VHH binders against Actin-related protein 2/3 complex subunit 2A (ARPC2A). Designs and how they scored, part 3

Target 1, 318 residues: Actin-related protein 2/3 complex subunit 2A (ARPC2A), of Arabidopsis thaliana (Mouse-ear cress) (q8lgi3)
Amino acid sequence: MILLQSHSRFLLQTLLTRAQNLDKAVELDYQWIEFDDVRYHVQVTMKNPNLLLLSVSLPNPPPEAMSFDGLPLGAIEAIKTTYGTGFQILDPPRDGFSLTLKLNFSKVRPDEELLTKLASIREVVMGAPLKIIFKHLASRTVAPELDRLVAIMHRPNETFFLVPQADKVTVAFPMRFKDSVDTILATSFLKEFVEARRAAALNTAPSCSWSPTAPQELEGAPKETLSANAGFVTFVIFPRHVEGKKLDRTVWNLSTFHAYVSYHVKFSEGFMHTRMRRRVESMIQALDQAKPLEKTRSMNNKSFKRLGLNEVNHTNSK
Below, E stands for the ipSAE of ESMFold2; O stands for the ipSAE of OpenDDE; V2 stands for 0.75 times the mean of E and O plus 0.25 times the DockQ between their complexes.

## First folded at step 1 (VHH)

Design b10 (framework vhh_7nfr_2; at its last look DockQ between E and O 0.05; V2 from the best seeds 0.00; counts 0 for: pae E 7.6 > 2, placed apart)
Fold by ESMFold2-Fast, scan of step 1:
Structure b10 (fold): chain B 318 residues (1-318), chain A 120 residues (1-120)
Amino acid sequence: as target 1 above (318 residues)
Amino acid sequence: QVQLQESGGGLVQPGGSLRLSCAASGFTFSSYGMSWVRQAPGEGREWVSSISYSGSSTYYADSVKGRFTIARDNVKNTLYLLMDSLKSDDTAVYYCARDFGIRYSSFDYWGQGTQVTVSS
């Protein structure tokens, strides 16, 4: 099972390399895209070698779904709390980016701990709304003005919902996939995921369940999310799951859940194609060793159609 | 407890001006973007304007551009909406809210609203 890291390894390495070579005044201007379509840009100029600009572009819902393209609620406060002094949030951010941080190496000597936190900027920003809800849960309260149903949307097809209460928070993921094969693979994976957690008696981790129909908590959800074609996954978060060091882990796991499932579906699809190829190879070998009467019968495409192999053979022409 | 308290609404003639205020408490005001949203009689909510956490960036709905100005005072924890050249179709309850950010919906802490009526 692959576990996704909360920090960007490439961003961390870039920051470490720069911090360890402050005596070398050089221009740095690098941009790259990582998991979940997060884009990073790092800039250092010869004019200001002790200033590093880090810009991050996050997935954004369609403009019609929101009236203002800003950062998630609580993000600025989370950034200030996490990084402390020696940084500055630039407003406006770099064109085409959601956030730009200015780090002054002359005012703060970054150690590996601080740079690792900076490399986790995606989690800090995207997790900010969840942290607000879960801090209330940890104190066994609920924010009085929070809507009964809170929707978090990275993209139109990657929305999940929280129903905050004083004693627990219900987190529901309507699972939607565009491809029918991905939908079948996701449904199978989710059922196995839930069953594996139950079988392992993971009582210290948040409980989860799968259902083909929307849970009652999603009553107010947008109509399009109620047509989840791979079912609904529900987690129940109790105060014990968000106390101390567990808070960041729970936030990260929930924020990346859809992407985690999508990754496994894509991996399983690739693995399935490999398995089907091996099965076809085995059938061809068997057919080559068969008697003439059986060979004539088995040259009928009917068996391949039933197994879905006919289209694969046409795709893998040689 | 987070609280947003609007004031400054009232009755005004077409072409007149009003200054709305929103007093914020219970959170670090200077760390959050803020918005004004209005609801006209019998209609849904309409976003009017937003301001970044520092006040450096402001955004306006097309219907109010050039007539309204959003501002904030981070020392006084107060959000403002300066409304010029008011039209009858600006008649609505105006709500102060913490901004929506990069999400489908937010923890929209809303004030109680302040009524603005533009009529002769």
Scores: ipSAE 0.165, ipTM 0.573, lowest interface PAE 4.5, mean pLDDT 76
Fold by ESMFold2, look of step 2:
Structure b10 (fold): chain B 318 residues (1-318), chain A 120 residues (1-120)
Amino acid sequence: as target 1 above (318 residues)
Amino acid sequence: QVQLQESGGGLVQPGGSLRLSCAASGFTFSSYGMSWVRQAPGEGREWVSSISYSGSSTYYADSVKGRFTIARDNVKNTLYLLMDSLKSDDTAVYYCARDFGIRYSSFDYWGQGTQVTVSS
């Protein structure tokens, strides 16, 4: 599966620039919103130039996946294991934020890899419930009193669901797109994606299916999931898929699935638009040859402009 | 891998005090919320108190507010329950539990329990 850019580019650039210019007097106080649901705040004061406060405001997790501190279940451990030493999780976080990390650049020599992981803090935190549920699956257990259906919301209209059992976890993605062209392209892509996985030589990958209607495992889900216009994709995750190093890979692949589909829809849309323009040009040329008088005018009308492929090869988030 | 071991229970007179301890191992203690749950003879389990991963937030059942204090030591990986002004209604086996979620009854690991008996 394609490794999509999941980090905040502005956050990464801010972290890199700060780490490279620690000897300069600086006062930073940046706030911004990304993905229509995440607010970031970066603060550096001249009193403590080696300290950077990173605050993040995240959507509230569903009650069944939320810890007492308002973060997704397992988020604190995910942060500690991903980033290691050299930071402090502030409690309470800065007012109006879900999480505040204090980074001390004088104690930690972060390389670009670590700073890129820090810029992916949204995905690290939002993926934590998946990780905790899959750790139980690896032990062939289900936590007592865990709800039958756990919702994961990464973005508005990109909620997906887990149905944990001791021997498997079913993961279901309702797929929604705003316009009819995207919906048609997504539906076609998803059907081909499922078929290609069935034809794959290796049977070690999680099984995958597509349905135009909600699977029964989604009974009790919010009503809006019934309006998925590109169908439902379901994965079945067994303990072998989440043992050892496979855990993080599986969490990442599931967390980025909707973005992966959206990327291919936008790529396919651009490719089809380029073909349509060339087909129109070819049709005009063919009609000019069938009409001798228009053949003369067509020789004079070879001034039609085209959009280049470079302009249509673009990935967008929804 | 998770293990929780309670200690500090015993027999005490009404109005007396006890301190319960819970030694934790097999997980990163400072990354999880913790709770005390009790079970009186012949009854279901009753939530008593909870504390966030850092110790900054504490929660109490109405029946114990003002009398019990939950605390944690993230260096020693130990959870505590300080019990004052004990009543006969506090007689129960007290369990240390690791929090799974906000539901207050969603705990994924439990200790063996320690008996507290309040009797004159």
Scores: ipSAE 0.033, ipTM 0.556, lowest interface PAE 7.6, mean pLDDT 75
Fold by OpenDDE, look of step 2:
Structure b10 (fold): chain B 318 residues (1-318), chain A 120 residues (1-120)
Amino acid sequence: as target 1 above (318 residues)
Amino acid sequence: QVQLQESGGGLVQPGGSLRLSCAASGFTFSSYGMSWVRQAPGEGREWVSSISYSGSSTYYADSVKGRFTIARDNVKNTLYLLMDSLKSDDTAVYYCARDFGIRYSSFDYWGQGTQVTVSS
């Protein structure tokens, strides 16, 4: 199972390289986009070589989601908890970004652990709402004043639902694809995914199920949100799945589930195309081989003398 | 079918008061948090206030804190917003919304809105 990495490898490498070269007055100005459309910007100036600015752009949430200063609920608290006093949140963030963190290497020793955490900023921010719920689950409680049905809306058309209870949290993913072929591939993939997980029952992983129709737990949700042409995947999360270090993993897995599925569908599609192409090529080759050796009839090169239409331009001198 | 219907909007002078109501139907009203959201002309939607399903917890935007009071009657399936000391900046369409996100971060159903105009 190709697990999506919880941290940005590129970000981590960039940070590690910078940490190793702190004494070098090298300017950094890197921008890149990750697989989930998260955009990063890392900046270090020569004027302030000990100051690193990390800016993050998150996808726009659907209109139904309220933004808290452009970040998911609990994100600021999660950042503060995760990174401590060594980081400063800039307000406002840099233009075009949802979040800008300032790290002062003169105040904080950039060890690998810290840098790895920083490279996990996407997880910290995007997972913040889920962490709230699952922290309570770990304690066998439900967050105060939480609705029966909770929607997580980080991206358009990728809303998923939670039903928090004291002893378990049901997580349901409506799976939607625009393309008919993708829908078929996704459906097949999801069925296989669920079967594979069942077979691996020896694993401490949350159980999952697939259904073509919305599970009953989603009763009351808007119909528009329950449109799922590739069906519904449901996970049941127990306290054992969110204890200790498992919490972050579970949050990440669930938060990136859509991306995971999309990736596999795209890969499958690519594979099929490649296979089809190969088949076609093979067929063409076979046809070419089956072409009877047309006897090189020595067609006599009758040199059709191109009669040069040079003549006509003589006349109109008068 | 879930329905939310706002009422009580109107024209009021600065410093005046209004009471908005939202009649809810088609769902178990007492099981959901409810919110007021407003939209001024040319502006985006702004969260105003939220109330928990039981009414035990209330939340307010800083812009309305101390002036507005959110309340609910679960027997009557009605959400209220008492608006005191109204300002010109409070001019907006006010929407009632049902919460289904964590800590009122998302809304699944909206009313049609009621216009509040604060003008001298």
Scores: ipSAE 0.076, ipTM 0.530, lowest interface PAE 3.3, mean pLDDT 85
ESMFold2 (binder alone), look of step 2: mean pLDDT 85; pTM 0.864

Design b11 (framework vhh_h_nbbcii10_fgla)
Fold by ESMFold2-Fast, scan of step 1:
Structure b11 (fold): chain B 318 residues (1-318), chain A 123 residues (1-123)
Amino acid sequence: as target 1 above (318 residues)
Amino acid sequence: QVQLVESGGGLVQPGGSLRLSCAASGFTFSSYSDYALGWFRQAPGQGLEAVAAISGSGGSTYYADSVKGRFTISRDNSKNTLYLQMNSLRAEDTAVYYCATSYFRDLGSYDYWGQGTLVTVSS
């Protein structure tokens, strides 16, 4: 229940514009921030107009719980499966980013469907652990390497758990906030959230409950992760909730749940819309800063052609 | 089913070299591309220490300060095997060495561990 689409509209616009205008030698080097503090950087050079470097900064595990890759389980495989052979994962990624992709538009058939999938990179990466587990649930199979309690840690105080079983997956969110006011506001919001879902009679949606104490399914989790000061939110996922098109929606909703609650608490629903407007304005500003360079280049090319001169035979600007 | 089996340990003189191997069975490294593969050790009377790790993407490596410049971690996906090349060995490197996979080191336990292989550096 977030009003954001799973793909970045501005990233999609950037990719479509680039793919439709590969004949134009252009310089692009800008970044912007979207929901959940996901940061994007795009680079294209005139020397290599068919190559686009896309860097993404994603939520990081807390410093005390370092992962070696800094990416969620299954993310690299999800990227390879979703985008195919025209894309390369750069190692190391661009400094200050979690992931850098090298897109070669001369090797990739640039259709809107593929570019829309690429614009969904946050969902592809952050949702990868859930997709692996839920695909096994949907097919009624067991993944031996994932048949135990799975902990997903996005940030400090943003750990949630999946407890896979043969017929269902329990997803539990220990809700913890460091600020006492935020804790009170979060508790109130969560109670209202689960009550609203019940009142809406969403009998086909996953069941949702709130409890001040840890659900039994979390008995195997470290005690420090069970010390939730805003209670526990639990969703029960059955195969019907992750079949076909429902998979992506369920994954998106669960992978963004903590961020959604945090933004609602810190900035009420109205304030969240205000914060979202500011982020959109920031993205538009970044795009507008790039457009003057493209217009200037286009105008210079037209002027040069009118003179009937070959640029390779001109060594000086006078 | 899923197993990690270490080999290559033994007695070696200070300044010598050893190559440890970790053979994976019941899964392929491509299926664990996003799992970090690493080596850990435990010396007598000490806790578990991370030694080296290689990323699931295959390009990034990590080394503890105590072994940096002396040890090299590598993987061979065709053989489903992780390696640790240990050069310029010191008495302080004496430990049981474990092969492990993990995404989150501080959330209970690593996904899979080997049984360990003993490395003794002594004259």
Scores: ipSAE 0.000, ipTM 0.133, lowest interface PAE 19.7, mean pLDDT 71

Design b2 (framework vhh_7qbe_3)
Fold by ESMFold2-Fast, scan of step 1:
Structure b2 (fold): chain B 318 residues (1-318), chain A 117 residues (1-117)
Amino acid sequence: as target 1 above (318 residues)
Amino acid sequence: QLQLVESGGGLVQAGGSLRLSCTASGFSYAMGWFRQGPGKEREFVASISGSGGSTYYADSVKGRFTISRDNAKNTLYLQMNSLKSEDTAVYYCAADLRWGSYEPDYWGKGTRVTVSS
């Protein structure tokens, strides 16, 4: 079972334990690696028991066009906005790490909610470029520093693209899998996902499509990213999909889309059609953030009953 | 609304065996077991697909625990063998996963397993 959360469980527990035991002078110097190759380091010294240093190493450096100070575009702003004045970004970061934060427990007494957000530092950093794009979309503008086609790479073979405009953002996922069986299962899942999306949202956005060939929006993308063997999935995101609290959910959902497809590929079986339909419905609901609503609510249920559609004929023979 | 009820927990000696059951008020394709030991976070134990054809286990329980299901009874099982003191925990049944968070939509109230000596 793939169980993904926006926060690191081990990091959260470490932070909670430290915050609850500030009266004890302890020494921490621990390093670990989590899923998708994100490496963490936590340091607390007995000389400064109220200071915690958290260092994070990203799995792959962002492309130069999407990088600012060696971090994904907007990461510094996202960190400052999310965590506030009790945190300091160290420059330079710890050797071998992309980012080092200094947390001063004497200046902040963070509750579990804030510590959970700190334990989500990976998502805050990796999701920052999407947040910039979608905040501009919510205001019906386009970030001036961005090119027409924006490439986001979370892992070496999982690049997806955005085409930001003032009224919408097109998001395209070239889908590639290493195993031929996984490719077949992924292709089946994606076709079902798109079909279910069309059926559920005939009169509403966001739109979703699948194609065996690269969409026009990907003109100018590197050729290696256009060799998707499970097709291309395209979403169209409108301002309503990124308003208020929907922003973080949309960023998380798009950031985890490839992982979600991979999850279903691992659990797909020839006879699991109903499970895949239920999960596709859940994905559509997560993207839409709302159930389909009828434009016209006037219905005459009594006239339907009066048509006698509840009449049945049958015979009981011995 | 789906409801999950666990049973089968109790006190057992180290090296012993115990079988947990989880009865659902309806069918669910994605089901699994999680556990939470004293002073620890809830952790994944095992999961099973709707047909029972695919199973996944945490490294700490591989070879000792077996997950299975009876779809006619809407019941999930966890057969625990060669129990260790480290297996002491409250065991939770979980059903259906949400996209985007991968958190189960439904949880049981839990059943306590204590492995002594």
Scores: ipSAE 0.006, ipTM 0.197, lowest interface PAE 9.7, mean pLDDT 73

Design b3 (framework vhh_7nfr_2)
Fold by ESMFold2-Fast, scan of step 1:
Structure b3 (fold): chain B 318 residues (1-318), chain A 121 residues (1-121)
Amino acid sequence: as target 1 above (318 residues)
Amino acid sequence: QVQLQESGGGLVQPGGSLRLSCAASGFTFSDYYMSWVRQAPGEGREWVSSISSSGSTIYYADSVKGRFTIARDNVKNTLYLLMDSLKSDDTAVYYCARELYFGSKGYFDYWGQGTQVTVSS
């Protein structure tokens, strides 16, 4: 299973810094984009230094037409349950955002635990349907509202499916990429990922398989949503995988799986392209001058490798 | 821009029939699950029926099973609700809705303006 942090590191640091400096009136107005195209905005004004507005834009922005709050099933209840008193959901949310929360520091003492939960707002909202399904699985039942094939769509090419049963939940990822190179790299990565997981004999982790064709569990899904050019990855989740603290980890890992694969594909593609370019330049140089390579090119190679390692470390904090 | 426009509502006697239509535009209609949701006077919204993008998978609320039929025409980008054996309890504004999550009865990302159905006792 992919191990990624459930909270935004930058959001958490921003919140901690504000909470530690409540005695200082400040103006905050920061917007940034993170992994998986989630956008955050934090605002504090000098007139109301104890009021913090946190806005989140999810992969599926609010529609123009009226909706049932424009958020995933169970999201509002999950927010209320997770954060309790001291938080208010603003209606309408900040323009261009899916959700806006108002935190009043004069009514609630922000400790690190609460701020860490707030920094996990993406998972609280996006994971709400999965948590409903998996809480029922932990009790060996099926959620009445989600007792059928469930599709979670971040974007048209990033849809995954759950097939809830009382004793297990099958989670299937149709993997599709626009670029032919990305498709080849993704297919190779996924096959190696599944093989490495099997070889490690991970008995405490959900089982994982790869197939070029849709698994039988997706027989009820519309065929138009099963377009995959890098195959299908299937996880089988049992009650043991969602008990206690494991619930949040499993939800996060499944919710971020496609994005994680995409990140690795982009990293591999960039690395290969840069290396190929340097080889061509070296060959041209050698043919033109009939001389060995300059030492400066070896230094450029090391600099590139350090940059690539840094990018990987930014994503995974195992 | 995504638009959903309902039609076909009206006043009908108990035991009567009505056919609701929903014209969809501004998106690839054949890629989405579509639903009918109703709201009775003074009540919250109640999910009625869903149909998969291909039409092969259909779900109904227990209150309408055997009386209502959901259908779609992907060539005409139109969703239908054929209502038979109407009861006073079916009196509501009926909304056409685009479903983002399969089998999720609570999450819809676009709605029509609604069409009024009144069943007179």
Scores: ipSAE 0.000, ipTM 0.201, lowest interface PAE 16.2, mean pLDDT 75

Design b4 (framework vhh_8h63_2)
Fold by ESMFold2-Fast, scan of step 1:
Structure b4 (fold): chain B 318 residues (1-318), chain A 117 residues (1-117)
Amino acid sequence: as target 1 above (318 residues)
Amino acid sequence: ELQLVESGGGLVQAGGSLTVSCAASGSIFSINAMGWSRQAPGKERELVAGITRGGSTYYADTVKGRFTISRDNAKNTLYLQMNSLKPEDTAMYYCATDYRFGPLSYWGQGTQVTVSG
């Protein structure tokens, strides 16, 4: 139930405001963090009011699995195709960022549609590998270079797999969390998520299933990635799910799935922690208002140990 | 179809130099970063050097200052210039691409580099 748009609303407003006020010499130097720990930086200097630098820090795989650009397959081509003339990719990017784009408003004055696409930079970059695979699916083909199993790693412990075929693509998410509480909450959420989709009888949406064990389609994947402590979620994507405007929606939903689950786990943990704290506080207040006892007896000698609700990492990345 | 063909390997004396090259076919070379990985007998594959489409480079600590990676985007060719070679550099050298982002990466057939001494 997260109402997430593929574009950053704050970034879009920043870009629109700048495009509408090019006659004003202003200095902008803003950095902020959004959903999925994506960090943005926007810079404009008074001396060059028509030049805007946009830097983005995106989820990174571990160094041993990192691409040299720190960007997913096809990201550079996707950026060039989506933004076109008047936009340049800086190499190297701004220190501490995955990507820096230079926008020159003197060469082109983009309309709201193009600025909305710029505000969608996370999806353009992170979705690039999926778009390659799904464009082939839409044409009932498979990219000749692809193996049976394709791995996409956003962060350490955030790897998912695609099994591309001409008639369908199977997408499997091994769900792994570092904290035992997060693992239990994620497992519960995933089971409910799958059941809710089934109960809604959405005949046009991609099918979705959950399993405690690796699906057969993941045969041949590295053993490390098959150690999913919150189970496996599998989607089956058919050409109808990636035709026309549905392509971008399907890509967004799949590329953000880990973050979506992590967000709900964090929300559930916070809610459960608050409920437990309130319950304990209520008991303390009741006891404090009562006459004290000489010795407080253990209320349960057979009590099961509870899982901690300490601060935990709700994402696989650090 | 993507094809990576490595060449230029051979036997060299310690302290010597060698250049290996990788000819790539298909559209992937122009889009993605390219690199060189190596694997010695009984050891895991390691990334030795990488180069972005724009020319920014990465080197493993074991080869910094001795190896130079470069690319010719017009010819879809990747190079690794290896100087001051050591016996420990003996390995099969593989041209690599991040075509399949993640732990499964496409590799060429490799070219053997043997350093005696």
Scores: ipSAE 0.005, ipTM 0.288, lowest interface PAE 11.5, mean pLDDT 75

